# VH-VL binders against Large ribosomal subunit protein uL3c (RPL3): the designs that were tried, part 3

Target 1, 266 residues: Large ribosomal subunit protein uL3c (RPL3), of Bigelowiella natans (Pedinomonas minutissima) (Chlorarachnion sp. (q7xyp4)
Amino acid sequence: AAAARASSSALVALPGGRMIEVPHMTKDYRDVKVCSRQRKWEIREHMRDPIKMGLMGTKAGMTTYYDDEGIAHPVTVIALEAGNVVTQVKTKETDGYDAVQLAYKETRDRTIPWPERQHLRKHGNVKAMKHLKEFKIADVSEFTPGQQLKAEELFEVGDLVDVSGTSSGKGFQGSIRRWGMKRGPMSHGSKSHRQHGSIGCSATPSRVYKGLKMAGRMGNERKTVKKLPVMMVNDEEKYIVVRGSVPGKKGTIVELRPTKIVGKHC

## First folded at step 1 (VH-VL)

Design i05 (framework fv_tislelizumab)
Fold by ESMFold2-Fast, scan of step 1:
Structure i05 (fold): chain C 266 residues (1-266), chain A 118 residues (1-118), chain B 107 residues (1-107)
Amino acid sequence: as target 1 above (266 residues)
Amino acid sequence: QVQLQESGPGLVKPSETLSLTCTVSGGSISDYYVHWIRQPPGKGLEWIGVIYYSGSTNYNPSLKSRVTISKDTSKNQVSLKLSSVTAADTAVYYCARVTSYGSGFDYWGQGTTVTVSS
Amino acid sequence: DIVMTQSPDSLAVSLGERATINCKSSQSVSNDVAWYQQKPGQPPKLLINWASTRESGVPDRFSGSGYGTDFTLTISSLQAEDVAVYYCQQYYSTPYTFGQGTKLEIK
């Protein structure tokens, strides 16, 4: 007789408004347990410790998972917005180090600076993306410019990942200012001055104006949370769920890298 | 205004290398990205590859081992070479340019017919 | 590779009536979809760019819509000169891929 309902702890909104239901998690995933000294030795003796490829995502939100003992565990849903396309592959022979450059989060051509757009065009003919990140990895031979990376090919339930996030005030607006690119020099300069000219913003408004773009860039900090267990990977619905809190607020761009710690099983 | 003109041999024998040229007039190839697209008889369109303003290239993975795109800015020409041709390479070959990054092809050549036959 | 699937393969519409062609991508391509018109013996002609932006010189009866995975080309009032094969294309990621084409006929 009661209407069926979905708990807020089960539903998470992805960027763009699409909703997903995080299914009930079981204890057959990897826990955050520390392996014994003997087990760690065995893994290290019999497994190479290569740095593996990761990808980028967007923090969509958090929810709570309750285990069989009723203990609450935070989980974070990381959306995979359009992107995760290889732009450039660097090798020790040509560049002095091995790395894969990855582009993430589609944007309109007009929102990125011309040099950034030309870089994406030159390296893999990639659509305009807001974020470029270099992943230094042990083996780049499997990657080519223009390749779309799939989460289900890179991660499995039970893998440990390190999640890095950086809070940023503005996307490409600071770069546009720094490089001197303008749509209308006089109107843009005048507009910017008026935005920062509020009489109430400063004790000495005639001497100092608040630089919102510069302040945002200077406030950026990279934070990494290590060894988060992967709970779900869903390439069709474009998300990954990890156990624990990841850096930043909802909407923060995050980098997911496999943990350098050897072994998938403790 | 801007015109693209493909030219080539028309008939190529199996196992040989197909060489096509796209001549651009009314604009400089140094200012644009030039793509090659082909269309087999009675079938749809297949993207072959692109050459960027810098001279860097990107190819369809299905053709990457056999295809080379190059340009000669002094002649305002872009060339396509496809090695080890088979009957499956019989198609009309088009060159096309784009006016902006990440857009559809707004200027096409008229196409040149290539038949691979003994 | 991203697969572009058009429906229907063939379509017959009376003069003055609305024609609708659909295009679906195997994954999200944002708004990076173009629509082309191709008549026999001619190269494809770009009609719609960025899913919904009509190219200069294209009649206003042509319109495009869609975002993500589902895209539509609409001809609001079919004219005789519109008889052609229509292709959708994604340029979200390389290799660029085209739909199989939709043949539009009168009657």
Scores: ipSAE 0.000, ipTM 0.384, lowest interface PAE 14.7, mean pLDDT 74

Design i06 (framework fv_tislelizumab)
Fold by ESMFold2-Fast, scan of step 1:
Structure i06 (fold): chain C 266 residues (1-266), chain A 123 residues (1-123), chain B 107 residues (1-107)
Amino acid sequence: as target 1 above (266 residues)
Amino acid sequence: QVQLQESGPGLVKPSETLSLTCTVSGGSISDYYVHWIRQPPGKGLEWIGVIYDSGSTNYNPSLKSRVTISKDTSKNQVSLKLSSVTAADTAVYYCARDTEYFGELSYYGMDVWGQGTTVTVSS
Amino acid sequence: DIVMTQSPDSLAVSLGERATINCKSSQSVSNDVAWYQQKPGQPPKLLINYASTRESGVPDRFSGSGYGTDFTLTISSLQAEDVAVYYCQQYYSTPYTFGQGTKLEIK
């Protein structure tokens, strides 16, 4: 146990070089219960999907905290860079589904193509941002274009979150793909998904906007870790700490979504 | 592709420290989560612990006071040290890679395993 | 700790027949269950992940199902090469725990 503690540090560097210390944390986990089929239908009274709004962040690093029992827990520090501004709000009436688009990580106007700049200006007069992601949520009425989202308003200690990363894959960006995904050996990157359908031509109920090109996609795969407990939320210092490992290396852009749980009261 | 191979002494005396090494080839340990699992003769599998890509660790509470997992990225190796061994620690020891997360699924199953190394604790 | 209990401890099934192995957890583990196949002298091989997702290269005859506390591994048409010990594992919470194993033999 002592040797295990010595192998980690409580200090983590945020983008921009600022250091934070992750204090020792008393175990604070929310209980999650699985409901019967009947109870699931009762909880869905009013036909509301329990999916709530999330945020984007940047993986800053990992460290270890020790609970009161001396048990070591890996934690990931997720930095909140300038951004998390609502751009477009979509409704079932106008767009066929409910969603909120978030822009993340401010950048210079010249780094973004004209169509992307026009989109940001049209939807909330938002500053140039490097990343734009759509969050499908149950209730979009609380959100308006141009609204700044704050982590402490969306998450609290003990919440469970699903964290999705835009990763270049393992080892080589675009060169190494997961074996066994029935994609075969790849001699030239992850772009083999082009042979079986382009982005925006998916048969699954997912949407990608062809006109929005914020970053390159060679080798990038969406990976999700589910049900990570939130250990700390700090809007002043711009970070969130979650228990467990988050996809990707330091600097990976991640999406934090509240875990979709069917009922807390079973 | 990615391969894991355990190595270490086949025999360890009681009260001594068991030291095992897992060597990764075809990939970088900086990209993987590496687990240690053991299997006593004729028995089932027991999870020992994991080391994450960051170097952080998580251990089975039943072994926490005696176990240390570390990594050396320059050698592409993960090490397991188990102190104060007894006959109950006699087992085949495996290292295994954590499965990649893909799409909206979290895959914590271990998809690549080493061949295992037999450790006997005896006088 | 979450306890994983498999049933039966051993099973003999004729070639071409259906084999079913059950795994029960002491508390809900959602979909966070993996199934492994282990042959004598070999390491475990991952067959099923996330309760029902078959790993690439694993024959179509293998399937997993279940949610919460009750999980099942099914082999629809047993082949001679399927003789092995099968383990379920939960990764819902640490420490990760395995079932005691089910020995599958040809009748």
Scores: ipSAE 0.000, ipTM 0.383, lowest interface PAE 16.2, mean pLDDT 73

Design i07 (framework fv_tislelizumab)
Fold by ESMFold2-Fast, scan of step 1:
Structure i07 (fold): chain C 266 residues (1-266), chain A 122 residues (1-122), chain B 107 residues (1-107)
Amino acid sequence: as target 1 above (266 residues)
Amino acid sequence: QVQLQESGPGLVKPSETLSLTCTVSGGSISDYYWSWIRQPPGKGLEWIGVIYYSGSTNYNPSLKSRVTISKDTSKNQVSLKLSSVTAADTAVYYCAREYVDTAMEYYYMDVWGQGTTVTVSS
Amino acid sequence: DIVMTQSPDSLAVSLGERATINCKSSQSVSDYVAWYQQKPGQPPKLLINYASTRESGVPDRFSGSGYGTDFTLTISSLQAEDVAVYYCQQYYSTPYTFGQGTKLEIK
């Protein structure tokens, strides 16, 4: 294997000046391939995983990892800045859909508007944060306002994650809201999101979900890279390493969600 | 089932504005993104721009100052206007549907029109 | 802008033989690559999306592979109807960009 390393580690600078060492890894992650369109459609219809909770991070940088065969692999280091705290938990009963709102990247009180600060205080007494994003998930019963999410509890090496860049990642204006969508049939807190998710992959697979509004695609829209293997998760040093390229430039705020569809092997 | 048909003038004089229309049948334009792509004689494909379901647009930087894409939901049509044309704009022009199964994911072009030939000549 | 480069520019393959077309991107595009087939006088037709997912109705002899910057389209056993120009395209970011095309001919 050959790699550009310092003391057998790739060195990446994080926001705020910290440096992270990415060592040569044992091959303990799964390298998966995308299935045919027919197989992907079958998985969506018959074997879809429940949509699981994710977290937010900051793109710190990229490096190249060389495996034992000398093959170059691009890897992205995603920093976990102070944050990833649950603020509001939305339920089908009260809000018409299940979701967990997550605050990310601590900031000073004076840097966020009064209404945003009051929202954080009302929902879990959360410190001032720059970014607030909603994660629609199948089961919200495990989450409580004020809860600190930890990467090692959500992700393991070998997991597949979808990584989305954010177009407006500051305060409440960065919140993703699909307002006006009709409530689907509901049972045991995990059906609505899967039903909405099926529209694009059913008998009308090219259909866009009804009621969704665009943020604006003029270079500032949300971009998603799907099914990236997780190579490292380090809560102590506050980073995650994924195999592949992540949307945006160094410093971009990203959302990491476990891939809702499994079975990339055909 | 969904079909796209481009129509236009065929011949456009230099410095004039090229106007093309894509008529969509078998489905509504409202739930998709729509792109325009062109192909000069004997050359490859060049993406011109896209219009999103919101009506917002994104254009190839090389053409941005001259191009306008619009849609008319009542007529189920997507239109392209390209101003100040020159001989370099001679090409076959295609409209295409961008497959989008969620509002936050961007996809490939799954349905293409037959194309309409545009020649820029005096 | 992301530049997509195909190789070879043209390829002649005998009926029943394997044809391989390569596509390289100037920067990582993950697996956001599509392959299109264009026959003379016809619009492009989608064959492969997400680098390796075959479009419905496309014969099993067509397959795609790759991730990051290197992508390959393979036709395992060439048939006469496969004579066409093949294009790769990235849809990782705008402006969308296409390769220059590979012309596939019968030997």
Scores: ipSAE 0.000, ipTM 0.385, lowest interface PAE 17.2, mean pLDDT 73

Design i08 (framework fv_tislelizumab)
Fold by ESMFold2-Fast, scan of step 1:
Structure i08 (fold): chain C 266 residues (1-266), chain A 119 residues (1-119), chain B 107 residues (1-107)
Amino acid sequence: as target 1 above (266 residues)
Amino acid sequence: QVQLQESGPGLVKPSETLSLTCTVSGGSISDYYVHWIRQPPGKGLEWIGVIYYSGSTNYNPSLKSRVTISKDTSKNQVSLKLSSVTAADTAVYYCARSWDEYGDAFDIWGQGTTVTVSS
Amino acid sequence: DIVMTQSPDSLAVSLGERATINCKSSQSVSNDVAWYQQKPGQPPKLLINYASTRESGVPDRFSGSGYGTDFTLTISSLQAEDVAVYYCQQYYETPYTFGQGTKLEIK
C-alpha cells in the first residue's frame, strides 16, 4: 500500500523569473517494474510499440524527493512554455520519411527572420516561435499543422522518457535549412546517407561520435538521458517532473521523447 | 532465446592473423549490434570494436590498424580478424550484443574463447 | 578516451551487510553507465543499465545510482552468490571503456 512521501512543495525558478510550484510526490522508486522473461518474449513475438510523439520543454531546475527509506533522489522540473504547436507534417510520399515538426517558445514576429516567420505561417499559420525540431514517429496521420499538443495527452505518471538537452544549437535555423536550403557540410546526423558497400567503414551510428569533440562543439552539444520515470504531468500549471538529472543549466531547451520498446526494453 | 558462441583457433603464432567467429542463434545479427571484447589473463575488459546492423564498423583506436570486423548474414555470423599478433594479444575473446543505436549496454555475451599467442 | 576508475580495488563484506562500489569517469558520461558481475570462468553478466535501471532477473538487492562523473553500485544485503568481480562501463562515447574491476569477497 502506501507510497513514499515527501512533505514538500518547492518553488523552482526559470531564468527570467517565472516560478513553478512542485507539489508533494508520493512515488516509491522500488515499485518501478523491470521486464519479466515472459514480457520480453511477448515484445519479441509481437509488433513493438511504435515510436510516439514527444514534446519540447525548458529545464526549470532540480529538487529532491525522499523515499520511504529516507534516501534522497534528484528530480528535474521541466517547464512547458508557450508552444508545442505542430507546424509541418512530413510523409514518406512527399519527403521520403515520416515526421512531425514541432515549434516551441513563442516570441514576437519581429524577433525572428522573415523566412522563418513565413515558414511558420505557411505550415499551420503558427505564431512566431524560437525553436523548431523534427520528431520522427511511426504514425503522422493523427497530427495536423496548427495543432496544439498537450502534455497530459502524451505522457502519464510512470512513463519512461528520454530527455535530450538542446544547447546553443537552436534547431530553428537547422530545420529551415533542411526544408529549403542545403544542409551544412559537417552535419552527419539522421539526414546523412549511409555509405553503401562500406565494409570497414566506422562512422555511421550517432553513438560513435557522442561526446567526441571535433571542429566546434557539435559532438558534445546534444546529450540524452534515457529512461527517466515521469513523476508528474501538469498541463494546467505547464510543467512535467522527471526522476533524475537532466543535462544542461537552468533554461536549457529539452526534447522529451517516450522511451521506445526495442527487444528486451520496456 | 538469443545465444552467442565464439569459435576459432586456441593457438596462434606471433605475426600471424587471428581469426574468430561469433555464431548467433535464436535471433538475427541484422537486428542488433555485435561487439568484440577481450580480457587478458587476470586483467580487466577491453573493448575491441563493433559492427552495426548496417554493416558499418567502429574500432578501438589502439587496435584500429590491425582489426577488421565483418558479418555474413546468410550464416548469421560475425567475424573478427586481428593481424600481426603478439603475446600481448593473448586473452579470452568475447562477442556481445547491444540493442540501441545509441550504444545500449551488453546484455548477452558469448561464453568466450581463449586465444594464446605462442610459437 | 574516457577513463573509468573504480574504488575500492577489493572489498570484504560480511553476509547480510551492505556493499558499496564506486565508479568515477574522467568526464561527464550522462547516465550511460552499466554494471557487470563476473564470476571465475564465466562471461560478464549485465546487472544495471543506464546507471540505475536493473536488468531483468537481477535481484532487488542490487541497485545503481549516479549521473555525470560519479556512480555507485550497492548490494543492500550481501549473499554468498554475490562473490565476484564487478565492472563499471561507459558507453557515452567510443572507445567504450571499463573500470579496472572491484573484487568482492566475504569477510
Scores: ipSAE 0.000, ipTM 0.428, lowest interface PAE 16.4, mean pLDDT 75

Design i09 (framework fv_tislelizumab)
Fold by ESMFold2-Fast, scan of step 1:
Structure i09 (fold): chain C 266 residues (1-266), chain A 122 residues (1-122), chain B 107 residues (1-107)
Amino acid sequence: as target 1 above (266 residues)
Amino acid sequence: QVQLQESGPGLVKPSETLSLTCTVSGGSISDYYVHWIRQPPGKGLEWIGVIYYSGSTNYNPSLKSRVTISKDTSKNQVSLKLSSVTAADTAVYYCARDVYEITYGDYEFDYWGQGTTVTVSS
Amino acid sequence: DIVMTQSPDSLAVSLGERATINCKSSQSVSNDVAWYQQKPGQPPKLLINDASTRESGVPDRFSGSGYGTDFTLTISSLQAEDVAVYYCQQYYSTPYTFGQGTKLEIK
């Protein structure tokens, strides 16, 4: 990809051909990282900041940003593919803990198995998506099934984010983990399958797909890089830029979570 | 490699319940879906049903009133029970693996058992 | 239920010649069609999924095509080991259904 420099742009390509043009980044982002001694002390006193909602994205690639001084800053471009829709909202009263389940990366309806399609349809009538991840957060009252999350509403330039990814293609394994959390197979599976009848629906639990391949071997570890500054957020062009490197190769699915310790801004 | 092996009685009397077991080695039944498919002598393939890794099931409507598929994770086995059998239930019964994963998903339906022959006769 | 109909029921093709098997669904099944090869005394072997994607280990002479209701399995140059019964299967909607099978023989 071409590097981003003062008054220029970079073109970054995802596997599969989508091109993202990242415009020139403002140097003003540096100012939001400078906090007074008082603010740093307040952050230190807040040992347990409320855990805020995050987002999913796809690593598009890395590029270089050159500031007005000519200093090179490595940045990672994270594409926001179609998705980031709330599916299931869990509350402490009904589920024992507070969480928001998020679906990411739209796919063709027939690409995902029937149980996963039923889950998405039951919780917000969400389109078929490849990835499903649960975010445990402090306040779930702001979220409803079917809600589209927007990066500009969750993040702003200068925020610090923790970015998690997996070097294998089983980045989140959210569906396996979620289905394993159901009370009992008989309570969920047997009853729900009888209720739906399977006639005239787009159910397809038995599938073999090539071209939607796992990225790597089973057993690769999940990696998290903490406190990466957000340099740019663009909901219209569907990307977010962070300073530094994030785990995995181009095409790796990543989770963006606000850093627990640091407040939004100084 | 992952291997599936069917076992059960070779002969069942009409009106009795057919019980078959699929034993999995080289992998865990909790990591994929398991299907049951049958093939009457000289005829084509008929899908019976599936048990998902969650334990949920889905059955062919033509057999639903007579079929139960269950699993025992501790033994790594999937069982098929078919009640009130008739001569029409005479077939080779197969179990087959269906690997699914939403995340980056590659699905493979490439491991079948060798099949077990069931004859319904008086 | 979705009905899968194959044609022909049987065909004889000379070694090295092209063999073509057709499969038609009673309703649109998008590209959710798999093709299987079954030899006597053996379980079915998956050849093609998603109408046109070859499974790992399947020779390049096998190819699939189609979308909606009309699907085709092609063997570009028949070899002796390809003598078998071939089945198409839809996995668009349960119950999953198979075609009646096409018996492929050497001329």
Scores: ipSAE 0.000, ipTM 0.376, lowest interface PAE 17.9, mean pLDDT 73

Design s01 (framework fv_sibeprenlimab)
Fold by ESMFold2-Fast, scan of step 1:
Structure s01 (fold): chain C 266 residues (1-266), chain A 121 residues (1-121), chain B 111 residues (1-111)
Amino acid sequence: as target 1 above (266 residues)
Amino acid sequence: QVQLVQSGAEVKKPGASVKVSCKASGYTFTDYYIHWVRQATGQGLEWMGWINPNSGGTNYAQKFQGRVTMTADKSISTVYMELSSLRSEDTAVYFCARDYYDSSGYEFDYWGQGTLVTVSS
Amino acid sequence: EIVMTQSPATLSVSPGERATLSCRASQSVDSYGNSYLHWYQQKPGQAPRLLIYGASTRATGIPARFSGSGSRTEFTLTISSLQSEDFAVYYCQQYNNWPLTFGGGTKVEIK
């Protein structure tokens, strides 16, 4: 009880400066598990067609939610910045697999390279966006280039989602400096035969051979957290709240995908 | 001298379909999206959808989904808009309009002259 | 969909006077320094003609007496020293979200 009082609902800033408040324990915890009749039918259909469309978002921040039993639950507020527009739809007939490519986070035209701007314009007449991700799904027939996806049409309170993100690049830049091409004193040159393709050389080509990974050229790492309950969906105010922690720091771009149905989430 | 020239007026009975053409000239046909916009007599403008003449890709307003089909014929630089299951409320002037996409755009810089479609019994 | 509301529906003005037309969007039509709001002029029996794009940029061939201003959800089109050829219906349009939507129009007519 006392430990639970160490935290309270807090205002969380969305990108662009808007603030939202996550509910306190006075809310009935059971409410977030109620499914609409429409959602129950969607769950049944998902069992027979398991891969459904998702969205992208931006990690806005975290706070603590207390349920009616006094148990503390971390919650993450995910902002839905301008975007979530379908660009390219791939089909088994034309491309060998079904997928929907989604553009996210609108930006100034000049901040995106020309080839990327051309791709967006040619595939759905989409405005300049910073992020482009492909979602492999079972049924692409419902999607068309230029279509705006809405969170309330894809997710309901009580749904389980898998959230994927990529770690910040700040740590990676430090790692590159640590594993630079400069070797120690000349006396260490006895292992020069290992310098080509060496794991400690950040300037080596991206090709990995003989099964070795080149640590100095490591990209950002993708992480996925599975089965996070959806607590709130607000398409008008542009955010989703999930119970749990999502990958990355505040400002990280994340992908939200419906979880395969495996239990009680409504 | 960019021009969009549309086909002539049509009179159709309820339940019929109409196919309006829009022939482009004076520019590279495949570099620009073409949109269709309609206007009932004395009323405002209503967006129907767009077609990418290069890919044949389309996007239709939900109100017209299932009744409208847009196609492009590169050999004659012509876009078509076909509206099926016509009703009296489909009586309107139908316009095609060009939307530039090579680096910036997002505005309708050139319009066709319009095609009056009258649905009467 | 974004609802575009224009006011007044009809504006009666004498030649040589200033006309100010308003356009309101139900949601912001701005994104990262860009306003996806455009103004069109339509005369009876004619196709619409692009006047202003990006809220404030005059299209090619448009006289300097036409000016646009505004941001986010509130926009205005101003016609200074109205000429006889300017009596027409003016429409605002947003291009920020699909479906594209137009305002109901403002008819500028002789007083």
Scores: ipSAE 0.000, ipTM 0.465, lowest interface PAE 11.4, mean pLDDT 76

Design s02 (framework fv_sibeprenlimab)
Fold by ESMFold2-Fast, scan of step 1:
Structure s02 (fold): chain C 266 residues (1-266), chain A 119 residues (1-119), chain B 111 residues (1-111)
Amino acid sequence: as target 1 above (266 residues)
Amino acid sequence: QVQLVQSGAEVKKPGASVKVSCKASGYTFTDYYIHWVRQATGQGLEWMGWINPNSGGTNYAQKFQGRVTMTADKSISTVYMELSSLRSEDTAVYFCARGEDYGDYFDYWGQGTLVTVSS
Amino acid sequence: EIVMTQSPATLSVSPGERATLSCRASQSVDSYGNSYLHWYQQKPGQAPRLLIYGASTRATGIPARFSGSGSRTEFTLTISSLQSEDFAVYYCQQYNNWPLTFGGGTKVEIK
């Protein structure tokens, strides 16, 4: 490859006198590989990706990250408060569906109603937590009641995550923010206005006990921002940093789920 | 509930600097960007820049780059906008405004501060 | 910079009549199916007040007689039945590109 590179590359000078080796393309960048019909079916079969486990966090705030080219990128710091403990594991045989129930944000026993405290103690002997959320996932065999989930085991830098939280229920305003967040880093000059975001209105934290039910009204206020790149994951210091803005105000409880990646390669 | 209260009118000579304050209340100060917008007599609104009170990060319109400085003091929930090398053309009402998400729109505005530049 | 042009500069209307205000952008202010175009109302001696954001969504507390429409480069603000408190200057603003820019304003005055 070294000998071949001598004839398939060119040296160029960068500002400051640095040299880089640029490979000669064997074909135009406009040429693209088109998947065959059979290959598309194979990819579709392999894209029966399991829905993976996520975790909960608390929006700590937003800041601006400047890369080495001086381009500003909005980032959100999500704190991992005491919690993210598995309580109940549901299986198709016993419950009709596969899911992992996760408890988040430790609190004092007396702040939680008696039935909720009994539920936590019955399922993994979990300390009193303010929030209980069910994650429907493809494979629950890896999880057991009482297990502490670690962000570094679920996420790594460069992963894409979907972040869900509640918002003011403004509809169009939420859609504008979500569309902006789905776009990659706002490094284009004409789009630089989105490099750093504000936080938006306060959102009511979600708290569900007595079975995990979707409240139609609460569901209408729920916002999900998809495909946010993970910038940092730190289990020791208890935070995750994602590129972009997430729903809600500082203190909003959010769910982080790995983005389902479909059609990885052709 | 949400209020942005600005400092009083200023009269300055050409070449001087002016520092206008904007005190926020009724919300978490560090959760929203603050923008500065000016309005010269008989003219429209002109965006000057923004500050992120949480990080201290700023972004200024090119026209004001090198003359404007925006700062935030978390202890008193106050943002400052300082404009230097004042000219008569800088005579305007200066507004602070709270930006929602990326600064897409301004939902709350300060009452405005008249800055008069004359010799 | 995106230049925002409002017309007319002055609109004379009687109370109870309909007013239609136009805003034109020199370039599209739409991205991802959303219009980054907002409307503000300013009364003499007062700060601007948000009326409409995203071309058509009324801000909190804004009466139903105010409505916005349009996309890309052509936008309108409609006041279906002008009340005495509606006589003011109205500005459009874009947030699709830096720097943020405002229109020159339309003054709605009593006929």
Scores: ipSAE 0.000, ipTM 0.371, lowest interface PAE 16.9, mean pLDDT 71

